# Ledger of designs, part 10: VH-VL binders against Mitochondrial distribution and morphology protein 38 (MDM38)

Target 1, 223 residues: Mitochondrial distribution and morphology protein 38 (MDM38), of Saccharomyces cerevisiae (q08179r182to404)
Amino acid sequence: KLIEIRKKTSEFLHETLEESNLITYNTIENAEKKQKFLNFFRKLYSAKEGKIMTFQHDEISAIAQMFKNDSVLDNLSRPQLAAMSKFMSLRPFGNDNMLRYQIRSKLKDIMNDDKTIDYEGVESLSQEELYQACVSRGMKAYGVSKEDLVDNLKVWLELRLRQKIPSVLMVLSSTFTFGGLPKENYSKAFSPLAEKKETKSKYDDLLDLYYDGILQVLSSIPD
Key: E = the ipSAE of ESMFold2; O = the ipSAE of OpenDDE; V2 = 0.75 times the mean of E and O plus 0.25 times the DockQ between their complexes.

## First folded at step 2 (VH-VL; framework fv_necitumumab)

Design N4b (at its last look DockQ between E and O 0.49; V2 from the best seeds 0.00; counts 0 for: pae E 2.7 > 2)
Fold by OpenDDE, look of step 2:
Structure N4b (fold): chain C 223 residues (1-223), chain A 122 residues (1-122), chain B 107 residues (1-107)
Amino acid sequence: as target 1 above (223 residues)
Amino acid sequence: QVQLQESGPGLVKPSQTLSLTCTVSGGSISSGDYYWSWIRQPPGKGLEWIGYIYYSGSTDYNPSLKSRVTMSVDTSKNQFSLKVNSVTAADTAVYYCARDRITIFGVAFDYWGQGTLVTVSS
Amino acid sequence: EIVMTQSPATLSLSPGERATLSCRASQSVSDYLAWYQQKPGQAPRLLIYDASNRATGIPARFSGSGSGTDFTLTISSLEPEDFAVYYCQQRSNWPLTFGGGTKAEIK
């Protein structure tokens, strides 16, 4: 019975992954990467079935890097597009293609801005600039101290530029983290393993939140 | 049923190149689920992974052999090949080609050839 | 590379007895472990994949357990055809590596 269940589950996952236009499964040529990819989604599935599964930040990052902005955007649902638009301070009007276009345009601007900010340094920004930068990226900025804004933006830059997380996933993560998407699909069954740092900084907490958000986003992809 | 069969010379002189071919039948090499691998076993010893080739031609080799190993794939013939340069007596082994299955169903070498003994001798 | 250590090197048992084979990894390999059976003059045959899943056609008397660094292959009741060399293999990291093998021999 267990073997049959596993077989069915595996078949379902296989079909889902093959049908997914998000990632061409066959484009993963490296065996190690493919194995990691498959394992990640197996774990996600197990988590959805109620098993407690843990994910490391590096694991999440590795999988996230396999996604492309355009592919993700093309496969987002209307609610996701609307939420993303809202968090990016876009008006969610028009058809799905219009929303995608607007989001894509804004993401491009953010991506360019990220490079500039990273080059100049986050600390070089005025409070207003920090505020706008955070808002444009879907972060909570209202009522947040300058110090916290700096930390938020630093985390963003780390994930985007160092960990090479796609900006689409980052913004979607923000929507999960800051309550923009219905929590109905929020599974507590999987949590990123917070590095047992004896003393967690605010930065570390934010980092954890983003990885959690990314994980949530990735978990929604097979659906 | 998928079958793998090794072919090539059973005797190679030192410093020459060992060349083997694996012919796959009962299934296509052109699948994203499989990594076509070579594994060797010296007489009376354990197994050593040599490397794999993907149907696209992507390869990865054991670092211990990387400098001397080259793999190729011919999808039209449903074959993949191994070359080991500058062989020594240490390369005397039974060489196996195997299918490395990397799928959601599980990961393992699920099909093996019967193996071919290659002896390096002057 | 990850070093796989199998113990014992030789296991002498009689038909009908329970066989327990151990495999230890130098570092965690999660559940990325396979077991193979090799009879003299034959290619290895897949027994267990992903630490605990029996391959197609493998008798129920074979079972795999473990995670992380310690793994076990169990043969609940040895059949005459089960006397062979058994290899564990990790798939967590490349290069892929095998254990040194355990020879199950008839007492």
Scores: ipSAE 0.797, ipTM 0.944, lowest interface PAE 0.5, mean pLDDT 90
Fold by ESMFold2, look of step 2:
Structure N4b (fold): chain C 223 residues (1-223), chain A 122 residues (1-122), chain B 107 residues (1-107)
Amino acid sequence: as target 1 above (223 residues)
Amino acid sequence: QVQLQESGPGLVKPSQTLSLTCTVSGGSISSGDYYWSWIRQPPGKGLEWIGYIYYSGSTDYNPSLKSRVTMSVDTSKNQFSLKVNSVTAADTAVYYCARDRITIFGVAFDYWGQGTLVTVSS
Amino acid sequence: EIVMTQSPATLSLSPGERATLSCRASQSVSDYLAWYQQKPGQAPRLLIYDASNRATGIPARFSGSGSGTDFTLTISSLEPEDFAVYYCQQRSNWPLTFGGGTKAEIK
């Protein structure tokens, strides 16, 4: 049942994120950050002009780091907040502010758990602990091998703790990566530039997939 | 058309505070597109970026000077200011104020003041 | 901090000649590179932004090229008013830094 709820909420979020105003560049006060943000926007404009654009992983990370969980949540509509809550296995209730509080509280719990898992090592988790960790983060876990769950969680920890991608963007990007493969409703005009490694692993493929999801979420920035 | 003009004492004694003001005319400093910078040039030498201030008061300073520099903005007077504490002869330079335009259509210091020489001696 | 190195330090040429000024960055600055012209007693004037775009009012004889670490300002046919000091500036990372300058002077 969880799988069907997540499929439906992912579909809704994908359809509606394109029109959302997640942040305006006029509020960026730091000059270096504003310049990086505007360069990202120029590349998106190039995609609108008919060019296929690619973005490096570190470029995507730098832009993602400019967002705060509260800023993103404040720009989501009630239906989007409800869909996100259901995707995260939360029971939505109350006004928009209460939905934001529920999501924020869950993200804080996940962040604390991320730190614990990173300290103890992903390999120290049992199959059941791996399953619960992946499910709570919006990853497909049913029918997935222990080795794949480990790789998924390692990618999450890399992005969340080392690349410092905001938790809310991580969850939103999970709606694009649910099932471990690109969804057909990804934008085709832009993609991350995959890191080239001679011995690519499933971890490397998952990392590219998650960066694509993050890029899709970031593409909802208004022009 | 936008013009920038530096003002302040041309002579400052060592260990004192150098204080300069830039007056902007022909445009407003209260815009998200612009960052208001100070740049200095010792006589016969190259250019050194000192820092910027945004109209909200947010600043960023060159690490080489950060411990001694403060900037302020007065939007009601359309002015921004530079203070350099504990000056020495090494702070003798022509000081320029400049507008840093940061937009999707291009980035550059597009308008500069005339510059004012500040000499630190005796 | 990104160090910008300009060469030559002095360029002695006659009016009508082609001038080529070099600017090298200690690490990649992509195309975040500006060129300024400074005459004695004057503030710098913006010539080129984003490595290759002429600023408003700059004559077509000025052109910029390059990306990454190696950049060139070219003046296709020097006019008497072009004899000045030229500075490059990187804008990729703060603090913003300038090159040491190239003085173009009449031979």
Scores: ipSAE 0.582, ipTM 0.869, lowest interface PAE 1.4, mean pLDDT 85
ESMFold2 (binder alone), look of step 2: mean pLDDT 92; pTM 0.940
ESMFold2, look of step 3: ipSAE 0.430; ipTM 0.794
ESMFold2 (binder alone), look of step 3: mean pLDDT 92; pTM 0.942
OpenDDE, look of step 3: ipSAE 0.776; ipTM 0.941

## First folded at step 3 (VH-VL; framework fv_necitumumab)

Design B1 (from N4b with heavy chain V107I; at its last look DockQ between E and O 0.46; V2 from the best seeds 0.62)
Fold by ESMFold2, look of step 3:
Structure B1 (fold): chain C 223 residues (1-223), chain A 122 residues (1-122), chain B 107 residues (1-107)
Amino acid sequence: as target 1 above (223 residues)
Amino acid sequence: QVQLQESGPGLVKPSQTLSLTCTVSGGSISSGDYYWSWIRQPPGKGLEWIGYIYYSGSTDYNPSLKSRVTMSVDTSKNQFSLKVNSVTAADTAVYYCARDRITIFGIAFDYWGQGTLVTVSS
Amino acid sequence: EIVMTQSPATLSLSPGERATLSCRASQSVSDYLAWYQQKPGQAPRLLIYDASNRATGIPARFSGSGSGTDFTLTISSLEPEDFAVYYCQQRSNWPLTFGGGTKAEIK
């Protein structure tokens, strides 16, 4: 079943991502971006050593935007590409280049669908359409209320369309949010505006969760 | 032991172009760790960052000077250069080249040239 | 542009005394601050990076502290060679900017 496949592929990706160079410092030529990248990862490394750190959403977004889909996919092994394909409900076949093509094609389809959903409004989707939209993006949808499906999809659209988080990172982060985050949270995402709220909404909680997922993907990058 | 040395004319006429070169010795300019900067100091005044160049040729300049400044790099000679167009007396300063180290192990201008005074006068 | 303000403009002290130099930023620069020493007729020399880390070869009498908007350079016991101008520099936002300097001179 889909849940079983996603749990197994998520676990495999979590165990093996630390072996992959998703991006290197040498590809950043702008000094301000280079410094921002390095300062972020020094802070993230401190969090791994048990120093509690918090990250603003905008600083996570700025770092995530430095990644490119093709560069990330080129640095994944065939077993990782196959696991990612299965997580995305694709039937992996052919060589490494075919797997990359399948993933890129699916991500393009999702992006076009994202734009359509954003234009028409998430609330215009039927329950069946909401379910399929969330499932195709790697979200847990079985046994989830319609209201929660709407909120999850709204968070996805915010991150993908407004914050411009690369789609490969979005899918990889879904493997962490689908199966849950580690119990010991050494670092956490936060928003200055959301931190000032007396009580956070379900949307704000989901946004924090997805940023934590992105942070987990970034924390898997080798030093 | 890394060393930086500025060279160029010490006197430039108004409206002309100031041109300086920094020669790097004891280390390579072709490294992802380093950004190569120019900083100036008018006599008796503070320091102003002009801009940097990366060994690939990528640059960024202080907005206050951007319209008049151009930098270049020659990796085969281990050198980088500064041009300031349409100079006035306000451009009279000691000009320093400096290495900007941007690494996970530390971020700062760690090596400076000795500086060269450029006077703008008729 | 982030404005860096140093105080005092001039610090008159005797050898052996403790010097305390202040640097204030117009907005938070986190820990992204460097300190430089400049003697007459010489180029600046890096003393402190990342607010509190001594550069290679800098004597232990030099120390930096602070975070956010308020930073301090401390010289625990002044030596004759320490009488110079000191500049802070923020590295949080481009363009990179320096403070106006604090001149340490012999009383």
Scores: ipSAE 0.562, ipTM 0.851, lowest interface PAE 1.7, mean pLDDT 85
Fold by OpenDDE, look of step 3:
Formats: sequence, C-alpha cells, structure tokens
Structure B1 (fold): chain C 223 residues (1-223), chain A 122 residues (1-122), chain B 107 residues (1-107)
Amino acid sequence: as target 1 above (223 residues)
Amino acid sequence: QVQLQESGPGLVKPSQTLSLTCTVSGGSISSGDYYWSWIRQPPGKGLEWIGYIYYSGSTDYNPSLKSRVTMSVDTSKNQFSLKVNSVTAADTAVYYCARDRITIFGIAFDYWGQGTLVTVSS
Amino acid sequence: EIVMTQSPATLSLSPGERATLSCRASQSVSDYLAWYQQKPGQAPRLLIYDASNRATGIPARFSGSGSGTDFTLTISSLEPEDFAVYYCQQRSNWPLTFGGGTKAEIK
C-alpha cells in the first residue's frame, strides 16, 4: 500500500513537474540542483498531504533562485495575474498577455528601484517614498510606521539582492503574506519554518513571513 | 530495454590517455532525466564515481580526478566518452558506464554497462 | 566527501538465513541512498533506491531501511544467487561515494 501510494505520488509529481512550465525540468543541467529541486517538491507534496514538513530558509532560497521572472509570469494563472496586478497597484484589465506585460514592466521598475534604494540606503527615503516603495512591492504600507516600512524594505532587499530571489516570487509572496490570494491556496502544513530563533527581531519575523510566502507560492505552482 | 556498452583499449601505457566510449541502446541519451556516468573499480576494490555528463554537455567530475578527466557526449551516435589523462598504475580498473537516473520516481544508477578492464602497464 | 562505511566486511550465512547489512554515512544523507548487488565478473545491479524502494525486478526478500546516517539492507531469506558483494551508495552530496562493500558468502 505504501509503495503504491508512493508510486502514485511520484506519478502525480512527475506530471505536475512536467506540466509546470515554470521551470523546464530539462533546464536544470546540474545533477545536484536537479536532485534538490525534486526533493523540495517531494517535501511540498508531503506537506500538502498533511505531513508536517520543515523547510529551511536556505533551502527555499536555493529553489527560488532556480526560477526566472519571465518563466514564472508565463505560467501564472489568471487569478494569480490578477492578484499580482492588484497588489502592484496595476489596473487588472485585458487579457492574460496584457497583464503579464504590465506586471513585467512593473517588476522591471521595481528591480531598478531596488538597486537605487540599496545604494542610497533605505533610511534615506522619506516616509512617502517608503510608502510608495512598499506599495509597489505588494506590501502593507497603510498605517505602518516609518520604522516598520524601513524594516520591510530591508527584508525585501535582502531577499531580492542578497538571496537573489526573483521579484515575481517576492511579489507573489507578498500577496500570500498580506492576503492577496485566496485562502484556498494557502496551506498551513508548511509550518513551522526550521529557523525559529528564540529571540526574533521584527526583522526576523518579517523575513520568516516572506519565506513562508515564498514557500506558499512554490507550493501553488503545480496546481 | 536500455543497454550500455563500454568500448576502448584494454591496455594503456603510463602517462598516456585512457579513452573509453559508452554506447547506449534501447533509449536516447537526449533525456533530461539522466546523467550519463562513469564509475571505476580497481581489481579487488570498491567503486569510485568518476563523473557524469548531461546530454547538453554539462559535466561534473570527482574532485579526485577532475584535473585529468574529460567527458564528452555525442547525441547523434547516442554515445558518451571518458578520457583520463596521464594515467598510472593506479588507474587500472574495470570501468563502467552507467545511467544515473534523477527523477521523482527514484534516484540511482539504474543501468550499467558490463564494464571494461583497462590495465595501465608499460 | 561523504564517507560510507559498510559492516560487516564479510557476512557468512547459509541459504535460508536472514542477512542484515549495515551502511553508515559520515553525515546525514537523508534517504538518498542506494544499494547495489555485484556478483563476480558482473556489473553492479541496482537493488534499492531512495533507501527503501526496490528496483524493478528485485525480489521481495530484499528490503532497505534507514534514514540520515544509518541504513540497513535486509535479505529475509538468502537464496543461493544472493551470495555476492553489496554496496551502498550515497546520493546526497557530490562527489557520489560508495561504501566499501559487504561480501555475503556461503557458510
């Protein structure tokens, strides 16, 4: 029975991965990376089945880095595109291609802005600038203190520029984190993240939230 | 059924280059699921992984042999090859080509060639 | 590299007996472990992959267990054809490494 379940699971995962145009399975040329990729999604599947699985930040980052903005956007569903558009303060009108174009353009802007902010320092931004920066990235900004906005952007920059997580995944993560995507796509089975430090700073908490969001996004890709 | 067959000289002189070819039949090398590997076994000893080549030409070698090993792939012939430079008596072994399957269905060397003995001798 | 240690080096048993082979990794390899059987003059044959899954065509008497650093290959009832050398192999980290092997011989 267990073997049959595993076979079925494997078949399902294989089909899902093959159908998932997000990452062409064949684009992963390195054996180690491929194995890590497969293992990650196996864990995700197990989590979806109700098993408590633990994911490390580095593990999530490693997998996230395998994705590209364009590839991800090309494979997002209409609801996901719509959600992203909304969270990015874009007008969610037109066909899927139009939405993708708009999102892609906005992501490019954000990417450039990230570099600028990182260079100038987050602390150099005015409250209004911080607000706009957070809003454009799908973060909650209304009613948030300047200090918290700074922390949010710092976390964003860490993940985007240091951990090299694709911006599309970051924005999608924000949608999960801040309730932009339907709850039906949210699985609690991914908790807890392994790096629960006893003394968590606000920064660490935000970091954890984003990683959780990224994990959620990655878990939704096969669906 | 997939079959692998090693071919090459069974005798190589010291300091020369060992060259082997693996011919794959019953399946295409041009698959993203497989890493075409070389493994060797000195007489009476265990197995040592040499490296792999992907159908695209991507390679990874054992660090212990990296400086002397080169692999190539010919998808048109459904073959992949191993070269080991500057061989010594320590390179005397049975050399196996194998298919390394890295898929959701399982990860292992699932098909092996029969192996070919290469003796390094003057 | 991850060092794989197999024990015992030699296992002397009679047909019909249960064989238990151990493989230890120097660090955790999760379930990325394979077992191979090698008969004299032959290439290794895949027995078990992912620590506990039998390869196609492998008899049910072969089973693998374990995770992390400690793994076991069990042959529930040895058949005459089972007397061979068995290798474990980790697939967690590159370079891929094999154990030193356990020789199952007839008592």
Scores: ipSAE 0.772, ipTM 0.940, lowest interface PAE 0.6, mean pLDDT 89
ESMFold2 (binder alone), look of step 3: mean pLDDT 92; pTM 0.942

Design B2 (from N4b with heavy chain D100E; at its last look DockQ between E and O 0.52; V2 from the best seeds 0.00; counts 0 for: pae E 4.4 > 2)
Fold by OpenDDE, look of step 3:
Structure B2 (fold): chain C 223 residues (1-223), chain A 122 residues (1-122), chain B 107 residues (1-107)
Amino acid sequence: as target 1 above (223 residues)
Amino acid sequence: QVQLQESGPGLVKPSQTLSLTCTVSGGSISSGDYYWSWIRQPPGKGLEWIGYIYYSGSTDYNPSLKSRVTMSVDTSKNQFSLKVNSVTAADTAVYYCARERITIFGVAFDYWGQGTLVTVSS
Amino acid sequence: EIVMTQSPATLSLSPGERATLSCRASQSVSDYLAWYQQKPGQAPRLLIYDASNRATGIPARFSGSGSGTDFTLTISSLEPEDFAVYYCQQRSNWPLTFGGGTKAEIK
């Protein structure tokens, strides 16, 4: 019975991954990457089935890097697009294509801005600039101290520029992290993240939060 | 059922290029699930992975052989090929083509050719 | 590269006996391990993949176990056709590497 369940699950996952437009399965050409990709999603599925699965930050990053903004955007559902638009302070009007266009444009702006901020230093930004930067990225900014905004942006830049996580996934992660997406899409089965350091800084906590969000986003892909 | 068959010369002179072709039948090479691989086995010894080619032409080779190995794929013929340059006696082996399955159903070399002996001799 | 070490090099047993073959990896390969059987003059045949899954058509007497660095192939009751060389192979890291093999021979 367990073997049959596993087979069925595997078949379902296979079909889902093949049908998923988010990542064309065939676009992963490297064997090692493909194996990691498949293993990651197997773990995700297991987690969804109620198994406690642990994910490492590097594992999440590696998988996240396989996604492209355009590919992800092209495959987002209306609710996801709407949520992103809202979180990015965009007007959520029009058809799906319009929303995608707006989001894509905004993401491009953010990407350019990230480079600028990284070059100039997060600490060089005014409170207002920090606020706007956080808001545009879907982060909670209202009522947040300047210090916390700086930390938030530092984490963002680390993930985006150092870990090369696609901005679309980052924004989507923010939507999960800050309640932009329905809770029904949130699975607690992914906790805990393996890198629980005993002494966590605020920065580390934020980092963990984003990775959790990214994991949630990735977990929604097979659906 | 998928079948693989190696073809090529059984004798190669030192410093020449070993060339082998694997013909796949019963299935298409043009699948994202498979990595078409070459593995060799010197007489009386173990197995050595040479490399793989993806249907798109993407390759990865064993670092020990990378400088001398080239693989190609012809999806229209449902074939993939191996070239080993500057061969020596150390390259004498039975060469196997194999299908490496990398899917959610499992990862392994699930189909092998019968192998072809290539002897490097003057 | 990951070095795979198989033991024993030779296993002498009689039909009907239990065979236990060991494979050790120089570093963790998780469950990315396969077992192959090779008879004289033949290509290797997949027995076990992902450490513990039997390939299609493989008899139930074959079983794989282990994770990380230590793996075991077990043949519960040896049949005459089971006398062959067995190879383990890791798939955790590239380049892919095989063990040196264990020869199961008739006592």
Scores: ipSAE 0.774, ipTM 0.933, lowest interface PAE 0.6, mean pLDDT 90
Fold by ESMFold2, look of step 3:
Structure B2 (fold): chain C 223 residues (1-223), chain A 122 residues (1-122), chain B 107 residues (1-107)
Amino acid sequence: as target 1 above (223 residues)
Amino acid sequence: QVQLQESGPGLVKPSQTLSLTCTVSGGSISSGDYYWSWIRQPPGKGLEWIGYIYYSGSTDYNPSLKSRVTMSVDTSKNQFSLKVNSVTAADTAVYYCARERITIFGVAFDYWGQGTLVTVSS
Amino acid sequence: EIVMTQSPATLSLSPGERATLSCRASQSVSDYLAWYQQKPGQAPRLLIYDASNRATGIPARFSGSGSGTDFTLTISSLEPEDFAVYYCQQRSNWPLTFGGGTKAEIK
């Protein structure tokens, strides 16, 4: 049931994010950040024109860090807020501001939990705690091995705590990674560049997947 | 055609405040594409970026000067200004105002004022 | 901060010769590199932006190349008006920095 709700809400969010103004360069006043923003979107424009462009993980992280949770939520429509709430297993209630409050409250709880898990180590979680931690973050958890759940949560902690990707972008990215990305319909023009390793672990593959999800969220921003 | 013109005193005493104004004509200072900078050049030497101001009033200053520098913008007069406190002989230079274009089509200082020499001397 | 080192400090050439001016950054600046020309008593004039793009109105004899840390300004055939000081400038990292300049002078 949860899987169907998340699939439907993910599809809705994917189709409507391109219509939303999550950030514009007019909002960026710092010259160095504006330059990085414009270079990133210059590469996206080139890729949409048919050139093959790659994006480094650090490049994606730098752009993602420019977003503010509240600004993103303020620019989502009510149907988008409701879809995001349902994706996060929240019961949407009230007007737009109440939906934003519910989402913010959940994100704050997750952030506090992230810090605790990172301090104690992912391995310290019981099976049920691990399952709930992954589900609450928008990850697939049903039918997933304990090893895979651990790797997923480690990637989340890396992105959220070390790379400081804003929580709202993490959740939106989860909508893109929830069902996997179809590689044949996947444009090389928008993919993140895989880390340069001769042998890739499951963790490295998941990290690439999540960066691609973040890239897809960022690529949905209007020109 | 866009033109920038520096104005202010050519002689300032040590320990006082240097104040310069750049007047922009032939175009508006109010644009998200442009950053308004001060750059200085001691006689016979190279160029040093001082800082920029955005039309909203947002600034960023060279850390070597940050403790002594203040910039301001007056969009109604199409002007932006520089103050350098506690000047010494090391602040003697030609001061340029310049427009920095930051767009998807490129980043550069595309228009410069002619410069004004400021001498710090007793 | 990124140190921009230009070489040579002085380039003595005759009109009609090819000039090659170097600019090296202390760390990668990607392609966020501009070139300026400055004549005595004048403000700098933009020649090249983003390492290789000519600014509007700049003659085709001027070209820029390079990426990362090593950049070159080339003047394919020097004209008398090209004898000036040339500065490179980066905006990859704050604060913006200029090179020390290369003076092109008549032999």
Scores: ipSAE 0.264, ipTM 0.702, lowest interface PAE 4.4, mean pLDDT 83
ESMFold2 (binder alone), look of step 3: mean pLDDT 91; pTM 0.933

